# VHH binders against THO complex subunit 6 (THO6), part 24

Target 1, 367 residues: THO complex subunit 6 (THO6), of Arabidopsis thaliana (Mouse-ear cress) (q8l4m1)
Amino acid sequence: MYGDATNWNEDEYRESILKEREIETRTVFRTAWAPPARISNPDAFVVASSDGTLAFHSLNSLVSQSASFGYSKGQDVMVAEPERVVRAHEGPAYDVKFYGEDEDALLLSCGDDGRVRGWKWREFAESDVSLHLKENHLKPLLELINPQHKGPWGALSPMPEINAMSVDPQSGSVFTAAGDSCAYCWDVESGKIKMTFKGHSDYLHTVVSRSSASQILTGSEDGTARIWDCKTGKCVKVIGSQDKKSRLRVSSMALDGSESWLVCGQGKNLALWNLPASECVQTIPIPAHVQDVMFDEKQILTVGAEPLLRRFDLNGALLSQIHCAPCSVFSISLHPAGVVAVGGYGGIVDVISQFGSHLCTFRSSSL
Short names: E, the ipSAE of ESMFold2; O, the ipSAE of OpenDDE; V2, 0.75 times the mean of E and O plus 0.25 times the DockQ between their complexes.

## First folded at step 7 (VHH; framework vhh_7n9e_1)

Design a56 (from a43 with A33W; at its last look DockQ between E and O 0.01; V2 from the best seeds 0.00; counts 0 for: pae O 13.1 > 2, placed apart)
Fold by ESMFold2, look of step 7:
Structure a56 (fold): chain B 367 residues (1-367), chain A 119 residues (1-119)
Amino acid sequence: as target 1 above (367 residues)
Amino acid sequence: DVQLVESGGGLVQAGGSLRLSCAASGFTFSSYWMYWGRQAPGKGREWVSGISYSGSSTAYASSVKGRFTISRDNAKNTLYLQMNNLKPEDTALYYCARWLSGRYEFDYWGQGTQVTVSS
């Protein structure tokens, strides 16, 4: 008689292969460092993914896992278990922000379903993990819902997606950049729109707050960035060309700590603006399309449609170039201690020390 | 140039099903909200359904909700309308339309495909 061909469990093997493929087809759209318990010891951060989940990870746990991780033939990147995971959105989760900087902060997320959802960070982070019913009972404290629009013949729009958020800590306002070509200012307590910023001719990719001037800045597929007065909702300045042939989307923007310097990612270029002077003082060519930017003091960090994290000074000199595991990178997040998390294609997150060394690389395991 | 070409229309018995297609070219299809509309003989245009960039969000006119399903395949640059439980009042020229974001209007329409429901 033949031996038992079922000594290995085919169903469990198939399930592991299917789960790995599902994880590998994800995209990380945003990482965010949680408010630190100690500024010198970055630990907690959140990963927002294309499957609509938010996953909380501990850097200390990830470093420990990576130190003991034996790379197998089926996994060239460690799959990490999150401390907590929730399904925050139907469709991709595009952005996360923290509302508040103390232990009572809200974790906010936005996504393709046109909603912002919010959680008390402490309750989100301190709940039972995975094997208990309590994780499935964690309800968002807050839900902001984009308006639908009426068009010709009375047509009702789909729910416009929310591509980005910004929080102004001075006013306590939350701003969203939406797929209906508008930005919105929300009253978090009432869930109502305080202000609508209308004027772009195409959908918005990014929004940043300029607290010192009571302004926000938006970047659009229409090729422009706009500066808006938060008190009146009026557009104060249009940056860039609306010429159809020279339209390159403004994919990302960041302000430095003084809020006087603006960097815009537009196509294969970084444009550096001095806002008081209303002057573009530097243009830095990039070999790939720019997908995210930020300031680290007076230095510019950027990622894009390539597996590289680049750092420039204000004169456009390349200061460093670090290979990243995602083949296309959508998110930079910088901890005050200088540690950087990047995320992108394949569900991959790289955590990079302030000295440029890789602390860990992983795929976030989700629902 | 932007081109929208509908197909899949025809004669169908009441209670039957039909699937319409709209082939899009000349623009980045995945960057636009897309709609189906219809016009019956002697009547004005009416909207039927709309769909977001990703297909994750849809909207339906009340007269077709529960019977029609809009979908899209961004890899094939194609918009679809699955029409089930068809009624004689669904008889119309069906066309797809592209939504102009930021202006709340349609800027391109196809020529349409005729759907006729008999019995």
Scores: ipSAE 0.340, ipTM 0.714, lowest interface PAE 2.9, mean pLDDT 84
Fold by OpenDDE, look of step 7:
Structure a56 (fold): chain B 367 residues (1-367), chain A 119 residues (1-119)
Amino acid sequence: as target 1 above (367 residues)
Amino acid sequence: DVQLVESGGGLVQAGGSLRLSCAASGFTFSSYWMYWGRQAPGKGREWVSGISYSGSSTAYASSVKGRFTISRDNAKNTLYLQMNNLKPEDTALYYCARWLSGRYEFDYWGQGTQVTVSS
C-alpha cells in the first residue's frame, strides 16, 4: 500500500534536514571537569560547542543511560540530554574553564563573540531539572569584553574573538588569547584588564599560566610561542623557528604539574620544552594535525585530526594509541581520577578510562 | 588481597593538628589515585582530598582547603593527610580509598580512623 504522499510537507522536511546537518556538524571545542564536590557525584563536566552552548552532564547519569540502552560498539552514538544547557555565546564557544576548586567555583567560557562569561557553578549545578525546556537565560555573574581597536578613520575593529583561556586563582586572574594577536590578563573581581601582552604577529590559539613564575605562555598562528612576565607585561622569550617559511602554527600548549615542562602542538608535531633550560628536548611527529595536548603526570596526551588518543612518554615513545569516537578531536580533559574526556566533531564526547576502555560515548543534545 | 589501614586519628583540641596515615597493601600503590574521605555522625560520606599517582596533582574539598595537605610515599605504600587548624566540624571517621578509573568507582575503602576535635 503506497502511503498517500498528499500530506508531504516539503518545508518540514527541509527543516528536518537542516537540523540534522546542524547536529552532525556541531563540534565540541572544549570539555572541562567540574571540581569535585561530593564523593557521590564527582563526575560533572561541561561541554562547550560550536553553537555557543555550554552543556552540563553527569557522567554517572550518562553511564547509566548508556547501559540501559545497550549501546554496543559501532552502533549509533547515544544522544544524551544535558542536565542543563546555557546559550553562553553568539557563535562558537571555544574554551571552558573552572575558576576555583570548590563549590564556589566559577564556570568560565569564552567564544567567538569576544566575551568571557562566568557563572557560579553551584547555581548552575543545582538548578531544578524541571527547567530543561526553556532556554534558561541564566545571567552571567561575570562578563569580560575584549577591547575594540580604533582602525583607520576612527572605525572600531570587530570584536576580537577569544580562542582560549587560562586561570590563575592565586593572583585572581584570567588570561585570554585573542584574535587580535594579544593576550590579556583580567582581574576577576573587578572585571578589568590588568595587563596586555603585545608582540605576536598573528592571532593567538592558546594561553597557559605558569603561576609559579608569574608568567604566561602564548601560542600563535605566527608559528611562535612566547613567554611573558605577568608583572611587567614584557616578552621574556620567543620559542620557535626563526625561519618564517618553516613556522607552523602553535595550536595548543600545556604545562606539566611542575610547570617546568612545556609541550606545544605545532602542525603535525609535538615539541617538548624544558623551560628552565629553555631547550627543545624532543620533537614528536604525529600523523595528523595536533588540536589539543596535555600532560598526565610524566606522559603527554594528544588528539587531533584523527580518531585517536595518543599517549607518549617524555622521550617521545608512543605508549598507547586508543580509538576514540570523534573522527576529529579538539579537546582532552583529564578527570582528577584519571579518566579522560575527549570531545570533537559531531558534538561527540568520549569518556575513556586510563586503560583505554570506553566508559561512555554520547552526543550532547542541542538546544 | 587489597588492604587499606588508616591510623593517626585521635582526640585533639580545636586549632590542633593531626597526621593521618593509610597503609596500602595487596596492589601496586603507585598505579592508583588515592583519596581521603570522612563521615561525620549523622552525615553521609564526603570527599576530603585526592592525590595522583606520583603526587604531582592534588585536590581538596573547600572545607579543608588551606588546612589539610595530602601526600603519598609510593616507596612505603603509604598515603598521608596532614590536618592543621582542626575544627569541631572536622570530627569524623576518616577513610582512605582507592580509585579505580576503569570502573569509575572507589573499589576499596579502609576501616577508618576516628578524629575528634573538641571545642
Scores: ipSAE 0.000, ipTM 0.237, lowest interface PAE 13.1, mean pLDDT 87
ESMFold2 (binder alone), look of step 7: mean pLDDT 87; pTM 0.869

Design a57 (from a50 with S101H; at its last look DockQ between E and O 0.47; V2 from the best seeds 0.00; counts 0 for: pae E 3.3 > 2)
Fold by OpenDDE, look of step 7:
Structure a57 (fold): chain B 367 residues (1-367), chain A 119 residues (1-119)
Amino acid sequence: as target 1 above (367 residues)
Amino acid sequence: DVQLVESGGGLVQAGGSLRLSCAASGFTFSRYAMYWGRQAPGKGREWVSGISYSGSSTYYASSVKGRFTISRDNAKNTLYLQMNNLKPEDTALYYCARWLHGTEPFDYWGQGTQVTVSS
């Protein structure tokens, strides 16, 4: 039966294809688990995506949905509807962090538009089920905007993007790593810049707060990491190769719980540093470019341009390799219960147990 | 070699519209913020509009805000300026220029395209 092609709407078809491509090319840049709330959804996490959205999901809901769809290995990734979606940024949202440990925590996001935006988490967690509005226009409580400078012809300098954030609630600070090669310390209460950290020769990929020492560490495209004193704004140490030609970008960094150990993702290597000794104690080769790294107690977790979650001990021994759903993974986030969420290309999030079992795999629905 | 080639200028009546294009070559276009400037007869160069490398941020001079729209297609290495509700005061040679973070502002600009708005 030759279907009547007379009602073919080419425009509609084109739009559908474009939409599909958009969905397929969406990337999760960061996931963050919500702080434990006494309230109804203790296992919520936020997904920051390339489309500028923050999506809120409940693990329980996702697991329930996954079970209902009977998704076996090899089937299409489940599309999950978030509990709430906010268009947080124009352009990609690159990072998401929680500021605070309780129900009064702020949800912070940063993105390509050079802004940090903050919301009360409580306002997001309280799903007014009733507002079927696909897009929540909740006004942010906090808005930080990167500085622009005057240039020739009266022009404003380019707005530097914010690629990463770190929080220090003890000092009331948010730290940002920006595209203008600078890191900034922001006062959360006033919304003003307290300190600017200048010294890198290329844009920053990552920033980590070392609260115990009143320091921040930054990683740059210039192939170096720098340690900064937060009080003076001065660089106290440069970490990395002194040879400019051999410098690989520092794409990610993490501190352990003691803040004495630093791991850097640098190209296809992990570099482990003992900060008190100022020594690189281990270099771990990785088959793919590293895109995110973190500590799980005395173990290092890493993801990158491969569909694998790798776990290492501090001696550099590979402990486990777990297949993950995204073909390229940009984010690792660890739940206190030992569950790991990984997000990456395709808008895909994979929630993996400490034992390597997949609890749920989904693509977050777009606005 | 770095090249910026402006086009789309011409004569238009007041209240009319024009769309300018700037074709970029010889560099990684998507890494640079791009700007439009203009120079009217007997006046210095002035900033008109800017757009971030990804296009996520746009900025406008107060004189053109609400009337002009800057955009870019990184796949085509092209910068655009949609100019609506043109005024005689908009008569100028229009230039595109690049600006990279951490580098000298407007280290390269085009030859310009003439826009003339008649009363």
Scores: ipSAE 0.607, ipTM 0.852, lowest interface PAE 0.9, mean pLDDT 89
Fold by ESMFold2, look of step 7:
Structure a57 (fold): chain B 367 residues (1-367), chain A 119 residues (1-119)
Amino acid sequence: as target 1 above (367 residues)
Amino acid sequence: DVQLVESGGGLVQAGGSLRLSCAASGFTFSRYAMYWGRQAPGKGREWVSGISYSGSSTYYASSVKGRFTISRDNAKNTLYLQMNNLKPEDTALYYCARWLHGTEPFDYWGQGTQVTVSS
């Protein structure tokens, strides 16, 4: 007899549904652990996402949110509020690195808009700005802008995206892997390019620094990895094949601590190289496309287009296989204490202890 | 082979609108930035608009900024140009092109579609 006397707001409900779907369609492209001087163990990290944001998360805050989180019907992953967030890029943010050490380090990000942006880590981590106020975002201290190239009809090239960064700790140089098939060495202070590494025939996925040899290594969609002399900018070695029928994109690369061992993710394979010998000593088949690799001492960690974190020894023996919450995983990051963060599709991050147990699983919220 | 096929041109009165399409085949469309160019009668080719491979960045020549909108649908392998408030000086053969990765210029462009704007 009485009409609907409830006080719920239809517009507010619709907005909450749209917000949930935005979070669930997000992808985490990179996680990075905060500098060790800030924390004595693996308590905090930064998440770079497809919406162009960087979000700082603390494990203490995640544990608190997890402890009070109740699983409601239809929700299986906690949505976590970050300690801090900035909108770093128009379009996806692809990589995060720290330039320098301790609390004086710069937090660097790169993305689809062809820019590297940097913030003083201390100011980023200790700012108490409102996360939902766009006008109140931190201003970047540093901005490096990819070159545009002259083309026909008076056109300039698109602003090339930046897919990956590397910092050479010995020289303090910052290197970028770009969508214009080049890598660049940047003078961080002036914002100018010191060196251009040109030779790939397709865009670059990854760059790693080999400080001991004053080299960088790049991996490309063209099916090759290249080793470059940082002093001259010249390519000194090409690994792999550009043959259209047999080429496999080089999606990810890592060096071990000695910088003598290189692992490359190429299609559904890990290729292990001994660099002094210039020899591929092992190929490890993977059931899914490899999307990230790294060394944990003499062991290889890998993730890819499947919900698994795999660990191998140098002989190719599978040592462990841990299920990850993202159905496709783009990032591995390892803290010296042995804690691993992985991130991928759905905006999902898994934090895995040194013993293989899941410490927390969450979707990173943003602005 | 790479193929770009433009369509949607025609005769339109000044102040009117047209939407051009460029159907792409023979390559992975979503990996390339795409551009629109035009060539007016008796003139050389000039660029009009460009869009990054993901669609997140767009570029416009000053003569068309605010009036033209470039977009792409990577699932349909199609590039678009929405042209509003057309002027007689927009009369031209319009064509699409893909930008090579790296520093090289365009490696392929279409045959074009004619746009004629009368007063």
Scores: ipSAE 0.222, ipTM 0.645, lowest interface PAE 3.3, mean pLDDT 83
ESMFold2 (binder alone), look of step 7: mean pLDDT 84; pTM 0.851

Design a58 (from a50 with S57R; at its last look DockQ between E and O 0.67; V2 from the best seeds 0.00; counts 0 for: pae E 2.7 > 2)
Fold by OpenDDE, look of step 7:
Structure a58 (fold): chain B 367 residues (1-367), chain A 119 residues (1-119)
Amino acid sequence: as target 1 above (367 residues)
Amino acid sequence: DVQLVESGGGLVQAGGSLRLSCAASGFTFSRYAMYWGRQAPGKGREWVSGISYSGSRTYYASSVKGRFTISRDNAKNTLYLQMNNLKPEDTALYYCARWLSGTEPFDYWGQGTQVTVSS
């Protein structure tokens, strides 16, 4: 049956292809589990994506949907509709964090547009499912904007992007790692910069707060990590090779629960530091570039430019290697119950149990 | 060596259009914000347009907003300026310049391309 090609709309076809490509090239940069709330959906998490959106998903909903689709081996990843989607940023959203531990927690996001935006999480969680399709222009409660400077010819300096955030609710602070090689301490209440941390020679990839010591740690493209005193703004220590030629970018960092141990993703290596001793105690080679790292108690979890979630002990021994759905993984987030969410290329999120079982795998739908 | 080479300038009638290009070499183009500036005869240099390193953000002077469009192709290391509805007041030497976040502004610029708009 020679299909009547007479009604072929080239423009529609082109648009469809472009849309498909957009979907396929979408990247999840960060996932974050919502704090435990007495709210009806305690197992919610947020997905920050390359299209500037924040998508809110319920684990229960996702699991239910997955079960209904009868995922046989080899089928296309389920497209999941989020409970709510917000266009949070112009350009990619790079990080998402919760500020607070209860129902009054703020959802914070940062992105390429050099902004931190914050919303009351409760407002998102209670939103009627019925408004699914409309770009909910929920006005953020908090908006932090990176500084610009006057330049020649009447131009303004480029707005530095914010690549990562860390929160310290005890001090009422949000820390940002920016493209201008600076970290910033923001007062959440006033929305003003309290401190600027200057010293890196290239843009920052990551920042972590060490609240117990009133410090932050930053990782940079310049191949170094720095420890900063939050009170003085001074760099206390530089971590990394002093040889410029051998410097690998510090792409990710994490502190353990005691805040005494630091793990750095540096190229194809994990570097484990004892902070009190100021000593690198272990270097763990990774077959692929590291893109995210975190502690799970006394274990190190890492993901990167490979479809694997790796778990190590503090001695550097590989404990487990679990296949994950994204071919390149940019985010690990740990639920208190031991469940891990990994997000990455293709807009794909994989929720994996502590035992390595896949609870759900999905592609978050776009606006 | 860092190079910025502007092209696409010329003579055009009022209401006409031109597309400028700036070819970049000798540095990682995708790391830098890029800007267009211009200098009219007897006037100082003025900012025209800017674009972020990724291209996700664009900036325009009020005088060209709605008429000019800045874009970039990072794969080709090329900056563009589409100029529509040109006016005699747009007559100038047009420069491209780079600006890396956190560094000195416009540490490098091209030699410029002449745009002349006749009445």
Scores: ipSAE 0.643, ipTM 0.862, lowest interface PAE 0.8, mean pLDDT 90
Fold by ESMFold2, look of step 7:
Structure a58 (fold): chain B 367 residues (1-367), chain A 119 residues (1-119)
Amino acid sequence: as target 1 above (367 residues)
Amino acid sequence: DVQLVESGGGLVQAGGSLRLSCAASGFTFSRYAMYWGRQAPGKGREWVSGISYSGSRTYYASSVKGRFTISRDNAKNTLYLQMNNLKPEDTALYYCARWLSGTEPFDYWGQGTQVTVSS
């Protein structure tokens, strides 16, 4: 066919090749299940990626796409089209949370640009604007902006990145863990800082709210976790060591439902703390660096710099170990129905049923 | 020991271009935001440009925006400043600096490299 050769567009071909390479080099930093209309029926979740996008996916749609997916030469994982996508941040998007329980919830994201941005979930999920344009034009309803600090020579500090967020379900406060070594409590209505938590000596990886005690917990590159009184902003406890030869960054933290148990991912270990006793009661060695942790009742789920999802009891006994598609896994999210989404390197998301079987595996496409 | 070594300065005609480099050692380069500053003869230091630790965000003083481009290569521990359309008022000693933290500014800077722009 001579006409095909004379009509081909080198720019369009070149652009398609560049897009494929961009997708394969992307990292998923966070997944989050959308508020369920019904707790027993997990369907919608959001993926935050290193390219600064948030992508909404429907599990039902993904399963349907998986059923029709044919392996092409050179494709390892299905590339899935999201239901909606927005460019939320300049630079990586690091965390996603929902503020609220129902379709009236806000979808919150934070990232390298030092901002928290929020949309009404209903508007985000139902928007059709991207059908007509190459880029999404949906404007955020909410924007929280980290402070910059003045320095010498007329310079301003870089905008500190926001690595993690926590929403306190009782008060509805939003807390951020920032690259300027501080955590912040935000008044979402005014967009202003209500409290600053200063004391860490290096940037923060994680923040968790402890509603029952009016506290937050922060984990830092400085090798410590800290517990803070939200009423006063004071640090009331320091956990871990800043000794250069023995310090282990606190990359991730989680509280159990009682808020009495804390698990910290520190290097190649899980450190389990009983907070009322103020004691580290268990250390669970992990073969690879820990990158995320969470509680499922009294069981600990963890992922890290390897393609595995591990589950432990409080005594450190391995209960299960499931192979995950990303070769390095940065995020674990658990739906109340027991379905788990993990995401990581290569832009890959793996969705695992409550019985341990894989429901789908995909790379999310972007704008 | 923290060490920042600038290079690439020299004499250049107005309208010309020059590329400065800053080689970093003694610290984890990719963890820090980096800045270029300059000091003209008989004047105080002023900032020129800054870049976030990942390279995803860049900042420019109004006097150089559109003419200078900052970049970094975290694999090579090197900071760069591409300077185009140079003017005589750009004549200065140029140095790179590390921003220690969001609340605590520059703690170390190099000895600098001289840029001289002739008319």
Scores: ipSAE 0.278, ipTM 0.716, lowest interface PAE 2.7, mean pLDDT 84
ESMFold2 (binder alone), look of step 7: mean pLDDT 84; pTM 0.849

